# VHH binders against q86w26r167to484: the designs that were tried, part 19

Target 1, 318 residues: q86w26r167to484
Amino acid sequence: SLVVLQGSAGTGKTTLARKMVLDWATGTLYPGRFDYVFYVSCKEVVLLLESKLEQLLFWCCGDNQAPVTEILRQPERLLFILDGFDELQRPFEEKLKKRGLSPKESLLHLLIRRHTLPTCSLLITTRPLALRNLEPLLKQARHVHILGFSEEERARYFSSYFTDEKQADRAFDIVQKNDILYKACQVPGICWVVCSWLQGQMERGKVVLETPRNSTDIFMAYVSTFLPPDDDGGCSELSRHRVLRSLCSLAAEGIQHQRFLFEEAELRKHNLDGPRLAAFLSSNDYQLGLAIKKFYSFRHISFQDFFHAMSYLVKEDQ

## First folded at step 4 (VHH)

Design p50 (framework vhh_vobarilizumab_d1)
Fold by ESMFold2-Fast, scan of step 4:
Structure p50 (fold): chain B 318 residues (1-318), chain A 125 residues (1-125)
Amino acid sequence: as target 1 above (318 residues)
Amino acid sequence: EVQLVESGGGLVQPGGSLRLSCAASGFTFSDYAMAWYRQAPGKGRELVAGISSGGSTMYADSVKGRFTISRDNAKNTLYLQMNSLRPEDTAVYYCARYSELTLVGEGETVTFDYWGQGTLVTVSS
């Protein structure tokens, strides 16, 4: 079977997908149904040496010695979890031309269309904006919508986020007193941003004078906390305005070309210092055959969306 | 001008140890992944070990558990600690910098833009 799990950015789709892998591995989910469950991060698929099923299996197993023939013997006992279909990068035709290769449909598209391993089970997570690209690939799919946190789940999130119970109580009280902010926290990614912002404010001893009224205000509050305006003096090349413009440019380029992983060289072209921007960017090292490379991504896809939206305003100022 | 200069090679008996060093200059060393590769007499070049800018490592199966790659970004130096050396480890060892232009998803991904001159390691009684 094929199930599509839909939800807005940050609604916990990735958390749910990862929990399903863990629950299967511990025997609590689908006992005896699958021999292998493969978690595939769609944004990382572009890193495969070749767009071949064998390479995907080696990647998922973390082992180039994985028994591909044995694994593929009973395809009906395989589950692929394709996480973040909206983040699936298309290979650039220019890159393929340099290699003497023609652009071809991605391996994941062949899996979704059931041309590759037609009897395997698939779980696909995606944001609604990508459904128009996904729909033509589907033959028979069950759709499940993730609406976000219940009131109880929001309270639990705040309690688990803060190690100090008094800080958790203060943060939750601030959120509950603002109906718009409280409803926005139905989205788990917004809960993370709000908790990060409030913790930053409390740790800096700042008073919260005005609460955000929408998601844009929430992200602006986060940016102001972790990328504050320059005080007196300082280095102009590291000014807030320049960094904001650079983050907007990176996000816009990423969205335009469906790129969600960025190399150190790309950050340098935008005059960004990845390690110093840990509030906005995370990094991972990847082994690409015989190469090892560091890639950066926005800590939350909502940040990439936010900075992309802001890119129109920032570019107009230049 | 990018330069990679290897040192530490020599003659050693089977079961012995050697530590190779590669002094890098002319670029921001901490931004680049680095590698050690070797060429044995009458054979082609093979990748021995690699280390990312973040410190993640990889090893060829033939040296895994015996060799350790490391880096000191403050000194712009790459190291290869070789333990339990075998006659088949006899080769010229080269330091290399991974290219930023390494392409992904097209079948081949590894390119190196600079190499050192090499240092000879001979494992013999």
Scores: ipSAE 0.000, ipTM 0.322, lowest interface PAE 13.8, mean pLDDT 76

Design p51 (framework vhh_7ocj_1)
Fold by ESMFold2-Fast, scan of step 4:
Structure p51 (fold): chain B 318 residues (1-318), chain A 125 residues (1-125)
Amino acid sequence: as target 1 above (318 residues)
Amino acid sequence: QVQLVESGGGLVQAGGSLRLSCAASGFTFSDYAMGWYRQAPGKQRELVAAISSGGSTMYGDSVKGRFTISRGNAKNTVYLQMNSLSVEDTAVYYCARYSELTLVGEGETVTFDYWGQGTQVTVSS
């Protein structure tokens, strides 16, 4: 079977996809149905050397010695989770050649069109905007929409986010009293941003006197919490402005080139210190041939979208 | 504008040695993996050697133990030291840059995004 899981940015598609892999591995989900479940992050497909199934399987197994012939012997017992079809990266050279699909994208297209491993099961996650590119590849698919957190799930999220029960109760009370914030928290990614912001305020002994009115205000409040002005004045405004401009530049370059993974060198080019920007960027170590290399990505796709939009306001060059 | 310029090719007797150099410009050399490929008439291009930004090396089966790849980041240059040359090593040798986002590993077909013009190596009996 083929299932398309769609939802707006930050609706928890990736979290759900990763939880499915974990639940399968522990025997909780699809017991006895699959011999192998492969999680494929579409933003990471650009890291493959070849557009071949064997290379994809080596990547998913973390081992170039993986028994690919044995794995492929019963394709009906395989599940591929293609996470973030909308984040499928284009190599820089692809735009210069004006070719339709990169070799790595062609591999995923062949899987989706059922030309390769037609009896395997597929789960694809995507934002709705990318459906125009995905729909022509689908012959027969079940579509599922992620609508976000129910009221009960929001309450549970706040309880899980805060280890201190009093902080959890206080944060949830603040959010419940603001209709805009409460509704916004149905989006798990925004819920995380709101909880992070409130925790930061509480840990600094601050009382929340003003609440955000929309998603832009929510992200601005988060940025202000984790890139605050220094009370000693003078230098802090310039430092904050420089970091904001650099994050905007990185986000804009990523959007321009359909890139969502960034090397340490790219962060340095934008004058960014990855570890000190953990509030905005996450990192993962990848085995690339004989070396281990660190790549950064925005914690949520919404951050990349937000900073890209802000690039029009801060403008690097006049 | 990325440029890769090979030098050091020529005619050499079997059993001899030759050192190829590739001068790179237009990018931050130390951030990229570099490689050497060769192509003989009527054959496909084959991997000779590759070196990562961190200094890890990979060699084609036909040259292991005879050729050594190295890099000089201060000079933006990658080198190929060729020892114990045979007639079968006769080919045009190309310098290439790996995409910074592509894997580099032993036994893998690698993806290069820029190539030099090539330098002819001829080994006579």
Scores: ipSAE 0.000, ipTM 0.094, lowest interface PAE 22.6, mean pLDDT 73

Design p52 (framework vhh_8cml_1)
Fold by ESMFold2-Fast, scan of step 4:
Structure p52 (fold): chain B 318 residues (1-318), chain A 126 residues (1-126)
Amino acid sequence: as target 1 above (318 residues)
Amino acid sequence: EVQLVESGGGLVQPGGSLRLSCAASGFTFSDYAMGWFRQAPGQEREFVALISGSGGSTMYSDSAKGRFTISRDNAKNTVYLQMNSLKPEDTGVYFCARYSELTLVGEGETVTFDYWGQGTQVTVSS
């Protein structure tokens, strides 16, 4: 099947697409339907415009030894998520000059046209402006329009998140009086982070004296609430910074290889203790043949994006 | 394996009452808030009521306030919806759901619940 998710910048299309991968992996979305779900960032994969299907699969798996033959055995059990179709658009003249070649359809265009792996499922995200270029490639598609949360939907989310009506009203009032927070809550994932942070503050009996000014401040408020320094003094700040760098490194590795599930060994490599970081990481057990193996994921997919962005601000991060 | 099984639905006349039950298994029931949703033919699912894990806090949709009461028995792993003063507009399939901290996004809609029962039919008609 082919589904097109369309919406303006900032409506959470990428967050939604990545959360769909995570929800599939945890058994919440499309249970039993797919053996593999591949997240393809059109912004990054533009480098593979002239590449073979094998290279795309190696890119998605983050492993040049991925079992391509086994993966392709049942193409109808594959889902490709093509995130940001509008990123594939380039001036015709620029493409010709850069490559010195006649234009050919990219591998992604062949997938969309159903010429490559015609029985696989596709989920495509795009801005509305790029629909003119996408529509000629489609035979049949289900269209979903992502508008972000309306004012009523934001109010409803807060009401559903909090079990106490007074806490819900207080939290929403705080957010509604801050234009930056209120606008940021148009993105469903940001609503979860904001509500979780406010609930944590309220449960600790704390008064919200300073409100976040941007998305980075929102995530930093959450981090400060759930990863505070030890009461033991100055050495605790170095420990906190070490954990933050490790989370940033894990997030960056995951985004680079388009992975959202991490083995316990990978966490150990980054000196992370999954159970102690329950505010940021969740775990599930998966059966692989005869073995049960534990995998970790960021509790919300926006955390992976946030920690990856933070990696550029940390001087010691490699 | 998480399972939610609804019961107690049926046919009732306007002004009547029904008590719905939802039996939960496969998780520590008292750690999770539980909710009720409903869906009328040809309509979208709508929120009805929510109860905290301890049972100390509840919230209701505007259509349910004053008529419906959500409660739970953690010893029996069961959540209930007592429905009074039923109206024809209350007709629909009623679903029990487990509250999640993560927003679930369907085909264009967002929900804060991760597991759902199969539903129980409530028909209000003379």
Scores: ipSAE 0.000, ipTM 0.098, lowest interface PAE 20.0, mean pLDDT 71

Design p53 (framework vhh_podentamig1)
Fold by ESMFold2-Fast, scan of step 4:
Structure p53 (fold): chain B 318 residues (1-318), chain A 124 residues (1-124)
Amino acid sequence: as target 1 above (318 residues)
Amino acid sequence: EVQLVESGGGLVQPGRSLTLSCAASGFTFSDYAYGWYRQAPGKQRELVAAISGGSTLYADSVKGRFTISRDNAKNSIYLQMNSLRPEDTALYYCARYSELTLVGEGETVTFDYWGQGTQVTVSS
């Protein structure tokens, strides 16, 4: 079977996909239906050494000794979760003509088209924008949409986000009194940004006097709260502007080149310190051949989209 | 015994209106989210509109023309379709979303039941 999970940035698609793997492993989801469930991050597929099914399975298992032949003996008992189809690296037009689709993209396309392992089950997550690229690959699929928070769900999110009940109540009260913030929190990713910003304000002992009036203001409030200060209380204003420009540059480069994973060297090229930017960037260690390499990605795709949009405003000013 | 039963489809001329209804039974209606999907001949099934509590979502192709609503007292959802076009011709399905889970940065809604569909044909 093939199922497509659609939702805007920040709607919890990756969280659901990961939860499904965990629930299957513990025996609570699809008991007796699958022998193996493989989680494939589309933005990480570019890290595969070779574009072969065997390499993909070794990657998913974290073990180069995984019994590929045995795993593939009953393809109908396999589930592949292809997380973030919209984040697949795309070859430049020139390279596309020279070699066709990249081998790694070709492998996932063959799985989706049912040319490789035609009886396996697939779950694909994507933003709706990428559906135009996905639809031609699909013969028949069930579609599931990830919706925004109801009013009750927003209240529960605030309660679960804050460890202190009084802080949760105060934050939710601030949001409910602002119609724009309240409606914006219908989008889970924005709800997280708003809660993070309010928690930061409360931890810093600040009173919220002016609330954001649109989504750009919401992200600006978060950025201004969590951008690292200058060295040691120096020219923090200049430091913050430099870091903001660097994040915009990194995001723009990523979008332009269809890259969503960045090495430490790439961050250094943009004058960014990954560990200091934990509010915006997350990191993971990957085994590539004999080396272990650290890669960074924007904590959420909404951050990369926001900084990319901001890069156009900066270019307009020049 | 969960059931979703669609009704209200038919043959209609371009520019006119139809209202689809979906009657639910066998469970507590107010606990769930619902969606309208459609499938045209030779095409894949696509989301038209969805509703969770008071929040709604619409496909770009129907925004401003279609309105989804729910009536918890009657255990029903509705799709009001205005300014119908030939490309709206499809079999329309009602679906129940099975799970609301707060995990990490958000929630997800999965579906577990479908109605058998109601045909809408827009033709002169």
Scores: ipSAE 0.000, ipTM 0.140, lowest interface PAE 19.5, mean pLDDT 72

Design p54 (framework vhh_7ubx_2)
Fold by ESMFold2-Fast, scan of step 4:
Structure p54 (fold): chain B 318 residues (1-318), chain A 125 residues (1-125)
Amino acid sequence: as target 1 above (318 residues)
Amino acid sequence: QVQLVESGGGLVQPGGSLRLSCAASGFTFSDYAMTWVRQAPGKGPEWIATISSGGYTMRDDSTKGRFTISRDNAKNTLYLQMTSLKPEDTALYYCARYSELTLIGEGETITFDYRGPGTQVTVSS
């Protein structure tokens, strides 16, 4: 069995996929059907030591001594959840040049094409645009489309986001009075950006005089709120512009080379201080063999898309 | 009556390790998924890891390279092994009986029906 869950950026596909794993593990979902369910983050596949099924299983289990032989005894009782297939996709230029996939990416393609573990079950999440690349790999698949939050779910999200009930009510009232913002919040990721922005404004004692008119304005409002100043009384627009240019450069590099995880050294090549930019970049520690290594990623894939789009405007200003 | 009691916290230097324990009583421990959650001063609760009754684990991406969840059903005890500790790991750590994963704030968190009082972990020189 193969199911494809598709939805736009930020529609909660990753959270749904992870919820399914936990619901299975607690006996709520697919009771008695699977002995093992493996959650695979497609953007992390490049961190595998070797392009081998055994290494993937070790990664998923968090244990280099996982019983591979026992796990593979009944492949029909295995479910693999491949989260974020669009984050596995090669850049367009590389596809035109027919460079092919990296060995580590090839492992997932063999699994999807049913050449490896042909009787296992697969659940794949992806953005709709990547379906053109996924469909040629599929033999038979059921498709499910994730649309995002209902009106009731949006209200519930605002109530859950804010610890202070009065702040929650104020934020939701602002959003409800702006038809564009209210509709945009159908996307859970946009709800987070909007709530984070409003919380930042309220905590700084600022009145929200102007509300965003479109999705670009929403991201610009967030950037304007959280981009750090140089110094007290010494803020420089040139320094702010330099940081913005560096974020745009990093985003462009990531999209051009289909890279979503960045080492600290790579951030330094772009003149970026990861900890200083926590509003835009998150960090995660990964155990790679005997070493623990820190990687950065954009907090939302939509930020990487946004900064990449902005990179063209920055270049044209020159 | 369900009771969860954490131990093993304390003051530790950056780069150090700690092993937290959670002693469970008042229910059939082996039948339930268990989770670790932390809350830093001025921040909301952050989900760390969940382990099923059968031993399946799922960890939050931000800590999964440094933290390992495990359980001993014979001792009714849940564990969290923490390595390469950083000042940013300073928080109250508590164990909880898993109910549901949901999307709140910046990302994922869990709901629970019971939790312990927590054990304080402070990472400082």
Scores: ipSAE 0.327, ipTM 0.682, lowest interface PAE 3.4, mean pLDDT 80

Design p55 (framework vhh_7ubx_2)
Fold by ESMFold2-Fast, scan of step 4:
Structure p55 (fold): chain B 318 residues (1-318), chain A 125 residues (1-125)
Amino acid sequence: as target 1 above (318 residues)
Amino acid sequence: QVQLVESGGGLVQPGGSLRLSCAASGFTFSDYAMTWVRQAPGKGPEWIATISSGGYTMRDDSTKGRFTISRDNAKNTLYLQMTSLKPEDTALYYCARYSELTFIGEGETVTFDYRGPGTQVTVSS
């Protein structure tokens, strides 16, 4: 069977996918149905040594000694969770087509088209934007929409986000009195952005007199709060303008080349210091062959989208 | 019909000040983020500053301390206060509207969809 979970960026698709793996492992979800459940982050597939099923299984198991033959013995007892199809990074296929060469089909496309392991079960998460690319690969699929946090879940999130109950109550009261903020917090990732912004205001002793009125307002409030300080002449820290332009450049390059993971060297090329930009970028260490490499990604895909949009206005250095 | 009309440009001496206005019509001005952009002869467009519907601002470091973006939602007008003008500030200045990002059923990228014809600022003795 094949199920497509669709929803806007940050609606908890990844959280739900990871919870399904955990619930299966503890015996509370699909008891006795699957021998293996594989969580596949689509943005990480580009890190495989080879675009082969065996390498994907080694990656998912965290073990290059994983028993591939045993795992594949009963494919109908396998579930693959393909998380973030819209973040699937492209190889150099566009260049091959441009040069009159036919690109090789990707491993994930073969799985989705049911050419590889046709009897396995698939769960795919994606933003609606990528459905145009996904639907031609589907023979038949059940579609499910993820709407995000319920009103009760939003209240619970605020109480868990803030360590002080009075701060949590104050923040939630501010949000509830603003229809745009309250509705936006239905999206868990945006809920985090809003809570982070409010916490920043409270920590700086600022009284919140006017609240963001739309999504752009929310992102601009966050960026204004968490951008590093301006370069004060002799300081090695980048100015706010330079950092903003560099983030826009990185986001634009990522969107243009369908990339969502960036090496530290690539950040340096854009004059970005990853550790100093923890408000916008997260990092993870990956074992690639014999080496351990650090990769960065935008904390929320909406940041990459936002900075990409800003790149149309921001002048880039020659 | 969305319209953005800039005014307030002209000839000014170095060290002088100008206040640019952008009159908006055909949409609910208070719901949109607005920006100022300039283009000098033979150069590409250069972003100056953006102000959200709620009044949060981001501005270019090259105008540090000299330019201030503001808005008056009651008058449907965007402003750019320019001080300590330099010959290098000579350019066509125009305003632009950001499209709103909506989360439920969208997840759209923030873009600008309309810009005005611009107002010329010339800084010369």
Scores: ipSAE 0.000, ipTM 0.440, lowest interface PAE 10.7, mean pLDDT 75

Design p56 (framework vhh_7ubx_2)
Fold by ESMFold2-Fast, scan of step 4:
Structure p56 (fold): chain B 318 residues (1-318), chain A 124 residues (1-124)
Amino acid sequence: as target 1 above (318 residues)
Amino acid sequence: QVQLVESGGGLVQPGGSLRLSCAASGFTFSDYAMTWVRQAPGKGPEWIATISSGGSTMRDDSTKGRFTISRDNAKNTLYLQMTSLKPEDTALYYCARYELTLVGEGETVTFDYRGPGTQVTVSS
């Protein structure tokens, strides 16, 4: 069977997918149905040593000694969760520059088209706009929509985010007084950005007088809080504007080359200090053969979208 | 429809100043972040600065505090105040409305609108 789980950016698709793996492992979900459940992050497929099913299985098991032949003995007892199909291809960001998929990414296409392991079960998560690229690969599929937060869930999120009840009340009051922000917060990822921004303002003792009126303003407010502009334009403070430009360049390079994981060397080339940009970038260590290598990614896919969007206004050729 | 029209460019001497204006129409100007971009002869476009709907600004290091972006929401007008102009500032200057828009239930898509530009030439 094949199920497509679709929802806008930040709607908790990854959280749901990971919960499904946990619930299967504890016997709560699909008891006795599957022998193996493989979680595949689409943005990480590029890290495979070679574009072969065996390497994908070793990656998912975290063990190069995984018994591939035994695992593949009953393919109908396998479930693959392909998380973030839109991160293999971002057609709405770079639709004019159609490229063939890398060999490592094409392995997932073979799974989706049912040319490889045709009797296995697949669960695919994606943003709705990426469906136009996914639909031609599908045969018979069930679609499930993940909706954003209800009004009550938004209130609960703000209460849970802040440890101080007074800060939670102030933040939620600010958001409720702006209909555009309130509606935008039905997206869990936007709730996180808005709460992080408001918390940053409160920690700095600032009064929130300027209220964002659209999603771009929300990201601008977040960036301004965690990468603040100069007060007077001193030399040390001017370097902060360079960091913004470098983040835009990194995001553009990533989307144009269909990459969502960046090596430390790439950050260094852009004069970026990954650990000191934790507000925007996260890191993970990956086992590649005998070596462990660190990769960075934007903390939320919407940040990569935002910074790439900013880069559209410039032709960065460095 | 979205319309952006730049003005205020011209020939100036090195060290001079200019104020560029961008008249916006066809949308609620006060609801959008606005951007200035320039393209110098033989170079690609270069981002200069962005101003949020509420007036918060971000700018590129290349202007090194010489340029100030501002807006007048009552007049639907975006400004770029340029001081201490150098020959290297010679370029066609564009006003742009750049927007990440939520589509459906939170998915973002980008729209990039630019004006025809206004020429700034810094020469002795």
Scores: ipSAE 0.014, ipTM 0.496, lowest interface PAE 7.9, mean pLDDT 75

Design p57 (framework vhh_7ubx_2)
Fold by ESMFold2-Fast, scan of step 4:
Structure p57 (fold): chain B 318 residues (1-318), chain A 124 residues (1-124)
Amino acid sequence: as target 1 above (318 residues)
Amino acid sequence: QVQLVESGGGLVQPGGSLRLSCAASGFTFSDYAMTWVRQAPGKGPEWIATISSGGSTMRDDSTKGRFTISRDNAKNTLYLQMTSLKPEDTALYYCARYSELTLVGEGETVFDYRGPGTQVTVSS
């Protein structure tokens, strides 16, 4: 079977996918149906040493001693969760392929087309924008739409996010009084951004009198909290502007070349360094053969979209 | 940390030969497929050839008889031997690391790093 879970950025697709793996492992989901469930992060597939099924299985298991022959004995008892198909990396320019090299299929494309392990089960998560790339690969798929948090789930999220009950109540009251913020918080990723912004304001003793009116304002509020402007506009304000320009440049390059994982050298190329990056970029260490290599990604894919959009304003402001 | 540096370009007469080199550092060179790409003035980039980690090659049909891709894993160096050069071969030549997201000769071709390029000009 093949199921496509679709939803906008930050709707909890990855959280749901990971929870499904955990629930299967504890025996509460699909009892007796699958012998193995493999979680595959599509943005990380580019890090495989070889584009081979065996390497993918070693990656998913975290163990290069995983018994591949035993695992593949009954392919109908395998489930692959392909998380974030819209984040599958294609860093090479399309016009080069048209002029020199014909289009080809990746290992994940072979799995989806049912050329590799045709009897296994697949669960694919994606943003709707990538459906036109995905649909030609599908034989017969069930589609499920993820809509995000109910109103009750939003209330529960605020209570869970804040350890201080008074702070949680105050933050939720602010959000409830703003229809745009309240509706935006149905997206779990935006809910996190809003809670992070409000917590930052409250911890700095600032009174929240004026609230964001759209998603751009929400992201700008977050940026202002973690890269605050100086009163006098001195060297630290210049440094803030440079960091913003660099983030916009990195995001634009990433979108242009369909890259979502960045090496430290790429960050240095864009003049990005220092602890303030932790507010916008996350990092992970990956073991590639005998080497350990650090990669960075935007904390939410929406940040990459946001900074890319801002890149046009930065260029015109000079 | 990943760095690719091309060399060996220059001005050459039609019918001449050049050997381009690409010095790789910051990664285990022998684990990756490598490729040569060129970009002529006013044109988009054009793929020339790819060599797998195991030494298997794929080449564009228009240059297959004149260009040869090779590698020396002990020296972390990629080569492109060019013969019978034509004015149409005038371009900036780039070395690139192939991500191996797909099997060589099959699947989607993706590259994650390019060098700054070396200029080849074929003119009398």
Scores: ipSAE 0.000, ipTM 0.089, lowest interface PAE 22.7, mean pLDDT 72

